VHH binders against q07589. Designs and how they scored, part 9

Target 1, 356 residues: q07589
Amino acid sequence: MSRILVIGAGGVGVITALSLWLKKESDVSLVVRSDYDRVLKHGYTIESCDYGRLEGWRPHHIYSSVEDAASAADNQGYNYIVVTTKNIIDGPVNSRVSNIIRPVLEKNKELHGPQLTTHILLVQNGIDIEKEIWAEFPREQYRYTVLSGIQLIGSTKIGSGHISQVGQDHLSCGAFDPQDAAAIQAANDFVRMYSNEGQNFVEFDPRVRYSRWKKLLYNAAINTSTALVGLDVPRCLEFGVNKKSTEIEVFHPAMREIIAIAASEGIIIEEEFITMFTEITRKKVFKPSMCVDCEKGQLMELEVILGNPIRIAKRNGVATPTLSILYNLLVLVQAKLKERKGLLKFDEKTATLVDE

## First folded at step 1 (VHH)

Design x6 (framework vhh_7aqx_2)
Fold by ESMFold2-Fast, scan of step 1:
Order: C-alpha cells, then structure tokens, then sequence
Structure x6 (fold): chain B 356 residues (1-356), chain A 122 residues (1-122)
C-alpha cells in the first residue's frame, strides 16, 4: 500500500486526499495547519460535485506540520509527497517548496537510504517549479523523482474544515524529466490510485512542459490581470473599452507572448487555445486564485507564473512587452502584501527600502 | 486507440426524421462531453448540439432548437442525435466529437468521427 503525504489543506489538497482515500489503494496523511484543531475534533464537511456530501470526513492520518508527519510514531517514510501549497519563490525562505519537503526527504533517506524512492508530486501552477528541488537535493545523495500535477478543479475552503467543490476534478499527472523511467512509472501508479471511475478524470501526462505552458495561457494573462485590478473575469471583459479592450489588448497579447516563449523552447501551442481560455470563464463570475490570494492579503505565485516565463523569454530573445508590464506592476502589489505582513520594511524618514 | 464512428445517416424527405449514433472506443466514455457538428458543401463546419459529461445539460444551435435532441447512453458507449422535422437546409455531413470536460476547463474537441452524410430532399 503506498503511503502518501498531502501537504496543503486548501480546496485542492483536501479533495486530493479525499479522492485517494475513496479509492482505498493508499494510506493517506494530510498536513492541516490553521484548521488542525477543528478537523481533529469534527473532521471535514465536504460538498463536492464529484464525490457528494460528506460530514465528519478525515483521511487515515492528520498532522499539524510536515515535521510532525516526518517524525510520526509509525514512521516508515512516504512513497509520495503531494504538494498543493502556493509556490511563492519570493516569499519567506521557510515557505519555499524545497524547505517544506526537506524534513520528509531527509527522514526517508535516514530510514531507507537507496531502498525507498520518494515521489514528489507538485500540484502547483507555473513553469520551472521542479528546478529548485533538483538544485537543493543532489540526486547522488537523495533517491527521488519529481512529478507534475496539473489540476483543473474548482474547489475552495469556504470555512474552517469546510470545502466546496463546484468544478469537476480533472488531474493530469506526469514526469518533469521525460527520460526518468522511475518518474514515469510513479506518475502512472499515482493516476491509478487517484482514479475514481464515474467521479473524477485523471490522466497520465506524457508532455508535462507542453501542458504547463498551455495552462500559462490562462494563468499568465487572466490570473495576473484580475489580481492586479481585483475583478472577476466577466467584469474584466465587460468593463473594457467597447467591451473588447481587455481581451484584445491585454489577455490575447499576453497569451501570444506565452505561445512565443514556448515556441522558443520547441513547444508549439495551438492558437485556438487563446479563444478557448478567454471564453471558458467569460460567463462565470469567477475570481482566479491569484486574485483571491491578493484580496485575502496572501502572497501571489508571481515568480512561477510570470517571473520564470519572462526570464526564459530574455534568455531566448523573445519580446514580452505585455507580460513584463503585468509582472512589474504585480511586483509592486506583492511588495505591498509583504510590507503588510512585516516581510518588507520601508523607512518613511529617508523614503527608502530598508535593506537587511 | 480512440475511435468515434457515426451511423444512421442517409436520404430523407423534408419533414422526416433521422437518428444519428456515434459509437466510441478507447477511452472512458463517462468522463467525456460530446457534441455534433455539421458541414454543408461550400460552408464552414458549424456547431449543432452538445451534451455534458453528466448528461445534465444540453445546448443547441438556434437553427435546430426544438427539432433536434442530443442524448447519451453510458452503458453502450454511444451518443445520439435525434433529428425531427428535417429541412432541406439540414443537408450536411454530420460529425461527432468528444472532449474532456471540467467546470474550470472545457477541453478542445480532441476526438472526431469521420462524418456521415445526411441529405434532406424537398
């Protein structure tokens, strides 16, 4: 039985744990932070369009921290670490994905050495998100694979221990390194353990980088623009000049720049996806995750959605006028959020950023 | 290998009825949304009707509303287009199409049938 640790108890993480638990082919542990006491006492209330209504639901194991999960009394290690938290490269160092997973990866190495391969599944937005893990954990010293999870679900935590899923669970799981046979096998095994026929859709992704660039058509154009202005997608489209300027002069140019960056790496994305992603939420009063994060005062996944694409563009000689304006304005929004959290200090007497 | 195969086309007189079937293989039928498209000679391919993954919602082109009905049978891995009160302008090659469906993402039509001819005579 595979032992799976899900890190992140938001809408995505809880439904991930539920799907694995319902399949009954894995031992499921969930790291629950702010809701730990409530969930430990009462379980989760789940209202799911795919899985139905559940009261008092819990996975097999609940931990208040990754460190506690790694040090549990039953500690045989974990076969999979599923990371569903926000990936905020420019946030506090302890919130970086490599630092979050480190206690589990070190404990697995201590317990099993080369006998246990740890499969790290990143169910997170963005491009180049796997590179930090490869840099921080030399493959000579650690036995692991890194897997990509692209989730197209509409699931939100609407209260303490309360999840509402109104969008169907659709997960694409594959290997970041297409030459890593162990990662390919681990991805296929995860698909099997996650699949619940008639309730969700999960598929093996043979083209991880293609799929991530494709999703960035939406994330880099629409998540970013809505976060900047604090509006849902239909409002952005309707409030534009002549109800056209947002899609023609903001969304579509940003999407075309993403297509050009992907093409510079030899990855072709069909331009029909520009129309598809623009239309998918046109009539749905929906705020993308980055917009919601900003409104809640939470740091945005800015670097993995815009920063990394722009750095790739610069390296490959691709112009990014629209993405760069969005990025640089959102850097200021991110700085505002950091200042509010005490992560950034400004000296009003000298009118300068305090460099510590 | 994913395959979609249309059947039930043919010649029919105006005012008549035809039922098209699309049989599918190579994928989990219950996880896909389905649509019918048509293409008349010298014209672009146009949308006819769609049915959601759950079967709980259907959508139709204005030209066929009230006359055509799309349905699905998960047990048979088949979906249908019931065409009533046929008009000469309904003459076209009809194509079935399948796409994965999620609330947040409505996938492009990944799979298409080869087409079946429907001819409506006056």
Amino acid sequence: as target 1 above (356 residues)
Amino acid sequence: QVQLQESGGGLVQAGGSLRLSCTTSGFTFSRYAFSWFRQAPGEEREFVGAISRSGGSTDYADSVKGRFTISRDNAKNTFYLQMNSLKTEDTAVYYCAAKPYTFWYSGKYDYWGQGTQVTVSS
Scores: ipSAE 0.000, ipTM 0.238, lowest interface PAE 11.8, mean pLDDT 88

Design x7 (framework vhh_7aqx_2)
Fold by ESMFold2-Fast, scan of step 1:
Structure x7 (fold): chain B 356 residues (1-356), chain A 120 residues (1-120)
Amino acid sequence: as target 1 above (356 residues)
Amino acid sequence: QVQLQESGGGLVQAGGSLRLSCTTSGFTFSDYAFSWFRQAPGEEREFVGAISYSGGSTDYADSVKGRFTISRDNAKNTFYLQMNSLKTEDTAVYYCATDEYGFSWEYDYWGQGTQVTVSS
């Protein structure tokens, strides 16, 4: 039975653990932080459009920290680490994915050395998110694979130990390195363990980088714009000049720039996706995740959704006028959030940022 | 403009077979997952079966598993529901639907429906 550690007990992480638990093909551990005491005593209350209503639910194991999960591995280690936390590379160093997973990778290496390969599944938005893992954990010293999880799901934590899922559970899982046979096999095995017939949609992704660029058509144009203005998608579209300026001058140009960046890497995304992604939420009163994060005072996944695409564009000579304006304004929004959290300090007497 | 159109419904005897088709337009067919639902008079819509964008994964309701098969033909922008060993309880209006990778609470695009009547 595969041992799977899910890190992140938000809406996505809890539903991920539930789906794996319901399939009964894996031993599921979940890292629960703020809700640990409540969940330990009473379990989760889950209201799911796919999985039904559950009261008092918990996976096979729960831990209050990644360190505790690693220590409790009882010499068997973890076959999969599923990371569902937000990827905020400009946030605190200890919140970086590489630092979050380190205790598990070090313990697996200590106990099993080359006998155990750890499969790291990143269920996170953005492009180039795997590169930090490869840079921080040299392949000569660690045995692991890195897998991509594109989760399209409307799931949120609405109270302590209380999850509401209103959007269907869709997961696309593949290997970041398309030539890594072990990663490909691990992705296929995960798809099998996650799949629940009639309840969710999960499939192997043979073209991870294509899929991630395609999703960025929506994330880089719409998540970003809504986060900047604090409006849902239909309001952004209706409030535009002649009810057209938002899609014509903001969304579509941003999407075309993403297509051009992907093309500079040899990845072609069909232009009909511009129309498709614009229309799919036109009549749904929906605030994308980045907009919700900003409204809750939480740092945004800015660098993986806009920063990395723009850096690729600059390297490859692709112009990004629309994405760059969105990015630079959202950098200011991110700084405002950091200041409010005490992560950034401004000296009003000198009118300067207090450097470290 | 996303459109789905069912065909192939009709009257059939219990134990017989029917193949429903759903022809689509307005998007790149190979990038979408597809589902079949049915609705009997006075009842809520019921899930029947689904096929992933690659065709590598299929799901079925317990009531039809082993009797119905969903498939897709990317060259024709069409997907199918092969219904074998039909029962009178399978009488319903059958709808095809597409899921835009979970970007919504519900299936966003539906066909108009095709009536399937199974007589004893």
Scores: ipSAE 0.000, ipTM 0.238, lowest interface PAE 15.6, mean pLDDT 87

Design x8 (framework vhh_7aqx_2)
Fold by ESMFold2-Fast, scan of step 1:
Structure x8 (fold): chain B 356 residues (1-356), chain A 126 residues (1-126)
Amino acid sequence: as target 1 above (356 residues)
Amino acid sequence: QVQLQESGGGLVQAGGSLRLSCTTSGFTFSSYEFSWFRQAPGEEREFVGAISGSGGSTDYADSVKGRFTISRDNAKNTFYLQMNSLKTEDTAVYYCAADLYGSSWYLDSEEYFDYWGQGTQVTVSS
């Protein structure tokens, strides 16, 4: 039985743990931070369009921190580390994905040496999110693979220990390195353990980088624009000049720039997806995740959704006028959030940013 | 202050090998990402190869894949470019470059590097 550690107890993480638990082919551990005491005593209340209504649910094991989960790893270690937290590269250093997983990866190395390969599944938005892991953990010292998880799911934590899922659990899982046979096998094994016939849809992703660029058509154009203005998608579309300017002058140009960047590295994204992603939420009154994060005063996944695409564009000579203006304005929004949290200091007497 | 110094350049016959070294000072070596770039007369500076901050990842320009290997030695504050099967078109001034880990993911883009060496000439004769 595979031992799986899920890090992140938001809407995505809890449903991920539930799906694995329901299949009964893995031993599931969940890291629960702020809700630990309530969940340990009362479990989760889950309202799921795929899995039904559950009261008092918990996975096989619950830990209050990644460090506790690492310490509690028996001589078997963890076969999979599933990371469902927000990926905020420009946030506090201790919150970087490589730092979050480090205690578990170090413990797995200690317990099994070269015999245990740890499969790190990043269920997170963005492009180039795997490169930090490869950079931080030398393969001579660590045995691991890095897997991509792309979720099309509407799942939110609506209260302490309370999860509401409205959109179907649709997971695409593949290897970031398409030449890594061990990663490909690990991804296929995860798909098998996650799949619940008639409840969810899960598939092996043979083209991870393609799938991530494709999702960025929505995230880099729509999540970003809605976050900047604080409006849901239908309002952005209806409030535009002649009810057309938002899609024609903002969304579509941003999407075309993403397509051009992907093409610059040999990945062709079908033009029809511009229309599909514009229409998919046109009549659904909801705010995308980046907009919600901003409204809750939480840092946005700015670098993995816009920063990294723009850096690739600059390297490959692709012009990004629309993405760049969105990025630079959202950098200011992110700085405002950091200042409010005490992460940035501004000296009003000198009118300068305090570099300490 | 931060300094990078190349060595190991020179004249070599086509089909031969050379090993370039870049010795660094003034910073914590293990925290930096390193790349090699080259510039032929009248040409733009082009990427050659890169190694990540922890040494776990490497990348190469298509023109040198299979022929060149980049490596690092954190104990010696030095990183290397092993050049095999050299061609006359490999003739250039080779530069080493350093960037802080996590400040740039594009080790093949010169505009993102904080520090550069002075360059070392490599001449491949026919």
Scores: ipSAE 0.000, ipTM 0.129, lowest interface PAE 19.3, mean pLDDT 85

## First folded at step 4 (VHH)

Design p1 (framework vhh_8h63_2)
Fold by ESMFold2-Fast, scan of step 4:
Structure p1 (fold): chain B 356 residues (1-356), chain A 119 residues (1-119)
Amino acid sequence: as target 1 above (356 residues)
Amino acid sequence: ELQLVESGGGLVQAGGSLTVSCAASGFTFSRYYMGWSRQAPGKERELVAGITSGGSTYYADTVKGRFTISRDNAKNTLYLQMNSLKPEDTAMYYCAALYSEWDLTYDYWGQGTQVTVSG
């Protein structure tokens, strides 16, 4: 039976653990941080459009930290590490994905050496999110694969130990390295273990980088713009000059820049998606996740959604005037959030950033 | 790759019946909320019927009691049985995958099939 560690107990992580637990094909461990004591005593209250209403639910194992989960591996290790946390590259160093998973990778290596391959599934937004793992863990020293999870689900933590899911659970899972046969097999195995016929939709993704660039047409243009202004999508469209300036001067140029960056890597995204992604949001009163994060005073997934695309563009000679303005203004919003959290200090007497 | 292909449209007399069908491919059909929309010349597209993965149905007031939506998950096919047709039902009929999700990536429509009601 596969041993799976889910890291991140937000709406996505808890539903991920629930789906795996319901399938009965894996031993499921969940890392629960701020809600640990409450979940340990009372379990989760879950209101799910796919899985129904559950009271007092717990996965097979819960741990208060990744370090505790690694220590409690009972000499067997973990076959999968599923990371559902927000990927905030510019946040605290110890919150980096490579640092989060390190205790599990080291323990698996110690216990089994080359006999156990650890499959790292990143259920996170953005591009190039796998590259820090490859850089930090050389393949000659560690045996692992890196898998992409694109979760298209409306699941929110509405209180301590309380999850509400109103959008159907849809997961697309594939290999970041399309030449890695072990990763492809691991992705197919995860799809099988995650699938609950009649309750969710899960599929193998044969084109991970294409799918991530395609999703960035929406995330890099619309999540970013709405986060900057604090408005839902229809308000952004209606409040524009002549009800046209937002889509023509902001959304569409940003989307075209993403298409150009993808094309510079040999990945063609159909231009029809520019119209489709703009129109499907036009009449839905909805705030994207980055907008919600900003309103809650939480750091945004800025670097993986805009920073990394812009860095790729600079390396490949692609102009990004619209994405760069959005990025640099959101860097200031992110700095404001960091200052409010005490992560950034400004000296008003010298008018200078103190802790760089 | 998600594809929806409609068929079965045609010319019918007022009071007659017609069934249109939609062949779906490239996704797990049984998991999607499926629907039929129509658009007449000079009018907005409207959803006339919907069916959940579990079989629960929705009908617009204009067609309630006359149209029946159904699905065959084994054949990946969606149907709309239209009875007591009126000239006002004349429209291009579109099959739709009405999967609702927060990142809004799977709201898809087919190419359409024309239904013309004379009388």
Scores: ipSAE 0.000, ipTM 0.174, lowest interface PAE 16.4, mean pLDDT 86

Design p10 (framework vhh_8h63_2)
Fold by ESMFold2-Fast, scan of step 4:
Structure p10 (fold): chain B 356 residues (1-356), chain A 119 residues (1-119)
Amino acid sequence: as target 1 above (356 residues)
Amino acid sequence: ELQLVESGGGLVQAGGSLTVSCAASGFTFSKYAMGWSRQAPGKERELVAGIYSGGRTYYADTVKGRFTISRDNAKNTLYLQMNSLKPEDTAMYYCAATYPEWGYTYDYWGQGTQVTVSG
């Protein structure tokens, strides 16, 4: 039986743990931070369009921290570490993915030595998110694979221990390194353990980097623009000049720049996806995740959605006029959020940023 | 100073094979991620293959199954073996290098070597 640790108890993480638990093919542990006491006493209240309504639900094990999960007396190590936290590389150093998983990966290595492979599944947005893990954990010292999880689920935490899922659980899972046979096998095994026939849709992803660039057509153009203006997608489209300027002069140019960056890496994304992604939410009144994060005062996944694509473009000689304007304005929004959280200090007497 | 010098380009018939090579100097070759990109007239530059310091490889959709990238760290040389060549493979081929953590997004480029496929 596979032992799986899910890190992140937001809408995505809790539903991930629930799906694995319902399948009954794995031992599921969940790291629950702010809601730990509530969940320990009362469990989760879940309202799911796929899995139904549950009261008092909990996975097999819950821990208040990653360190506690790593050190638990009943912990014989983990076959999978599923990371569903936001990837905010410009945030606090302790929130870096490599630092979050380090206690688990170190403990798993101590308990099982070089013969057990740990599969790290990143269910997070963005491009180049796997590279930090490869850089921080030398393969000669650690046995692991890195897997990509792309989830198109509409799931949010609406209260302490309360999850609402209104969009179907659709997960694509694959290997970041398409030549890594162990990673490919681990991804296929995860798909099998996650699949609940008639309730969710889960598939093996043979083209991880293609899939991530494709999703960035939406995230880099629409999540970003809506976050800047605090409007849902239909309002952005309808409020534009002649009800056309937003899609023609903001969304479509940003999407074309993403396509050009992907092409510079040898990945061709069909132009029909520009139309598809513009239309898919045209009549759905909702705010994308980056917009919601900004409104809640939470840091945005800015670097993995815009920063990394722009850095790739710069290295490959691809022009990004639209993405760069969006990025530089959102850097200011992110700085405003950091200042409000005490992560950034400004000296009003000298009118200068306090460098730490 | 980091230098990359490509060679081995030329004329080849459709269905044929060709190997291009890249001689690297001025840096510790074994620590760098290496790659091959190409550019045809009027087209954007395309990364066709990459290889990390540890030997892990990447191939673009257009060449997967036909091209093989390899490296010889003792000789500071990068290779691209091209099989089943098509007229669409006609391009200037560039050797590229970057630090391992930035593979597939390259900072240093050679002058290129021309590959022409007739048919």
Scores: ipSAE 0.000, ipTM 0.238, lowest interface PAE 17.7, mean pLDDT 87

Design p11 (framework vhh_8h63_2)
Fold by ESMFold2-Fast, scan of step 4:
Structure p11 (fold): chain B 356 residues (1-356), chain A 119 residues (1-119)
Amino acid sequence: as target 1 above (356 residues)
Amino acid sequence: ELQLVESGGGLVQAGGSLTVSCAASGFTFSRYAMGWSRQAPGKERELVAGITSGGSTYYADTVKGRFTISRDNAKNTLYLQMNSLKPEDTAMYYCAALFDEWGLTYDYWGQGTQVTVSG
């Protein structure tokens, strides 16, 4: 039986743990932080459109920290680490994915060496999110693979130990390195263990980088623009000059720049997705996740959605006038959020950033 | 114009009943999951009830057995029938629409309708 550690006990992480638990093909551990005492004593209350209504539910194991999960006395290591947290690479260093998973990778290496391969599944937005892991954990010293999870799921924590899921669970899982046979096998195995026929939709993704660039067509143009202005998608479209400027001068140029960047590395995204994404969102009253994060005062996934694409563009000689303006304005929005959280300080007397 | 407009809030005595409504326009209402969230002063916003495009419902523990969510797709209207109201049900109630029934959270809110329950 595979041993799986889910990190992130928000709506996504808890439902991920539940689906794995219901399939009965894995031993499921969940890292629960703020709700630990309540969940340990009473379990989770879950209201799920896919999995039904459950009271007193808990996975096989619950830990209050990643360090505790890694150090469990009877732990034989983890076959999978599933990371469902936001990826804020410009946030505090200790919140970076490589630092979050480090205790587990170090402990697995210490106890099992080359006999255990740990599969790290990143259920997170963006491009190049796997590269930090490869850089921090040399493959000569650590035995692991990195897997991509693109999950569409409408699940929220509505109270302590209480999860409500109203959007169906759709997961695409594949290997970041398409030449890594072990990663491909691990992704297929995860799809099998996660799949609950008639309740969710889970598929193997043979083209991870294509899928991530395609999703960025929406995220880099629409999530970003809505977060900047604090408006839902239809308002952005309707409020434009002559009800045209937003799509013609902002959304479509940003999407075309993403297509050009993907093409610069040999990945072709069909032009029809520009019109499809714009039209499908036109009459849906919806604020994308980055807009919601900003409104809640939470840091945005800015670097993985815009920063990394722009850096790839610069290396490959691709012009990004629209994405660069969006990025630089959102850097200011991110700084405003950091200042409000006490992560960045401005001295009004000298009109300068405080370096201390 | 795309909009969600809540109505039906007001002042009600503890133990009483009230129905709030949400009129949706500018999108294909019947295709999307809808919900009701509430926020009391100084409290976090909570999702109290939801209904899928297919009619499946869910409820927060705080309201289960007392509140009933329903939809009328022909009239593009969402309802929340609130029975056995308690002072702690006092809040601004928001209608919410899910962009896509296949994995987006409730990301759009109406202006809200105030419900006040006196003791």
Scores: ipSAE 0.000, ipTM 0.173, lowest interface PAE 11.5, mean pLDDT 85

Design p12 (framework vhh_8h63_2)
Fold by ESMFold2-Fast, scan of step 4:
Structure p12 (fold): chain B 356 residues (1-356), chain A 119 residues (1-119)
Amino acid sequence: as target 1 above (356 residues)
Amino acid sequence: ELQLVESGGGLVQAGGSLTVSCAASGFTFSRHYMGWSRQAPGKERELVAGITSGGRTYYADTVKGRFTISRDNAKNTLYLQMNSLKPEDTAMYYCAAQYTEFGWTYDYWGQGTQVTVSG
């Protein structure tokens, strides 16, 4: 039986833990931070379109920190680490994915040496999110694989210990390195353990980088624009000049730039997806995750959604006028959020950013 | 308009084999995820097999090892090869096309083809 640690107790993480728990093929541990005391005492209240209504639900184990999960007396290591937290690489150092998972990788190495391969599944938005892990954990010292999870689920925490899921739980799971046989096997095994017949849809993803670039057509154009202006998608479309300027002069140009960057890496994304992703939420009154994060005063996944794509574009000689203006304006929004959190300091007497 | 037409259903003896086919038109078949779902009387519709545009497959645990989904992009045709059929496989089988890749909801279903397994 696989031991699985799910890190992140937001809407995605809790439903991930629930799906694995319902399948009964794994021992499920969940790291719960702010809601720990509530969940320990009362469990989760879950209202799921796929899994039904549950009261007082808990996975097999809950921990208040990754360190506690790694060091628990009953912990003999983890086969999978599922990371569902926001990936904010320009945020605090201790929030970086490599630093979050480090206690588990170190403990697995201590307990099992090369006998246990740890499978790290990143259920997070963006491109190049796996590269930090490869850079920080040399394969000569650590036994692991890195897997991609693309989740297309509408699941939100609507109160302490209360999750509401709308829209089907759909997960595409694959290997970041398509040549890594162990990672491919681990992804297929995860698909089997996650699958709940008639309740969710989960599949093996043979083209992880293609899938991630494709999702960025929506994230880099629409999540970003809505976050910048604080409006839902239908309002952005309807409020545009002649109800057309937003899609024609903002969304579509940003999407075309993403297609051009992917093409510079040899990945072709059909133009048809520009129309598809623009229409997907045209009549759904909701705010994408980056817009919600900004409104709640939480840092945005700016670097993995815009920063990394733009850096790839610069290396490959691809022009990004629309993505660059969105990025540079959102850098200012991110700085405003950082200042409010005390992570960035401005000296009004000198009118300069306080460095270090 | 997107159109899916299933064929190949029928009566089969337990332990037998059957192939059902789906002819697709009105959309760029090669770019869409396709699947087969089934529904028996009094039961919920279940996805039994799915195939990506690139040919990677998904199978429900109930049919894994017995059913094989495949696609012919040149002919805009989806197939489900069913082996070692059981009475429990008796159902209306629906070809499904995903209109959008977000949400993975099968937005369009064909009229279905009935598969009846007797023993």
Scores: ipSAE 0.000, ipTM 0.137, lowest interface PAE 13.2, mean pLDDT 86

Design p13 (framework vhh_8h63_2)
Fold by ESMFold2-Fast, scan of step 4:
Structure p13 (fold): chain B 356 residues (1-356), chain A 121 residues (1-121)
Amino acid sequence: as target 1 above (356 residues)
Amino acid sequence: ELQLVESGGGLVQAGGSLTVSCAASGRTFSSYYMGWSRQAPGKERELVAGITSGGKTYYADTVKGRFTISRDNAKNTLYLQMNSLKPEDTAMYYCAATWSGEYFTYSGDYWGQGTQVTVSG
């Protein structure tokens, strides 16, 4: 039985743990931070369009920190670390994915050395998210693989220990390194353990980088624009000049720039996806995750959704006028959020940012 | 354990031509996306050309029409033919290989040690 540690107890993480738990083919541990005491005493209340209504639900194990989860492993370690937290590169150092998973990788290495391979599944948006893991953990010292999880799900924590899932659980899981046989096998094994026939949709992804660029047509154009203006997708489309300016002058240009950047890497995305992604939520009154994060005062996944694409564009000589204006305005929104959280200091007497 | 070794750099006059080469050893060359990046003193590293395993090429706007990237899978060698060289092309040129199908970030999957190209004029 695979031992799986799910890090992140938001809407995505809790439903991930639930799906694995329902399949009964893995030992599931969940790291719960702010809701730990409530969940320990009363479990989760879950309202799921795929899995039904549950009261008092818990995975096999609950821990208040990643360090506690790592230390509580008897002598088996963890086969999978599933990271569902927001990937905020420009956030606090302790919130970096590499720092979050470090206690588990160190403990697995201490207990088993190279005999235990840990499969790190990043269920997070964006491009180049695997690179910091490869940079921070030398493969001669750590035995691991890095897997991509692309989740198309509408799941939100609506109260302490309370999850509401309205969008279907659809997971695409593959290897970031398409030549890593161990990673490919681990991804296929995860798909099997996650699959609940008739309740969810889960598939092996043979083209991880293609799939991530394709999803960025939506994330880099629509998540970003809605976050900037604080409106749901239908309002953005209807409120545009002649009900056309948003899609023609903002969404479509941003999507075309993403296609051009992907093409500069040798990845071709069919132009018909511009229409598909524009239409998919045209009549669904909801706010994408970046918009919700901003409204809750939480830092946005800005760098992995816009920063990294723009850096790739600059390296490859691809013009990004639309993505760059969205990025630079959202950098200001992100700074406002950081100032509010005490992560940035501004001296109003000198009218200058206090650099550390 | 892929090793990349660049060669062919040197001094060339403005308007001249130079070919740099990258020899690969250790792992199967033909499966990698290969590229050339350059870095001048005080500047960030810039990707100038890339080539997929299937032979599709990419060029930065600064070099389009002047540089040609090619690969010889039988010799495990990557080439960059540089024509109509300008003083602005003066830089250390690095060879890189990646599994992910992407052209190179400065962290790359594998990087060479670089070869210096200096253009006078």
Scores: ipSAE 0.000, ipTM 0.204, lowest interface PAE 14.7, mean pLDDT 86

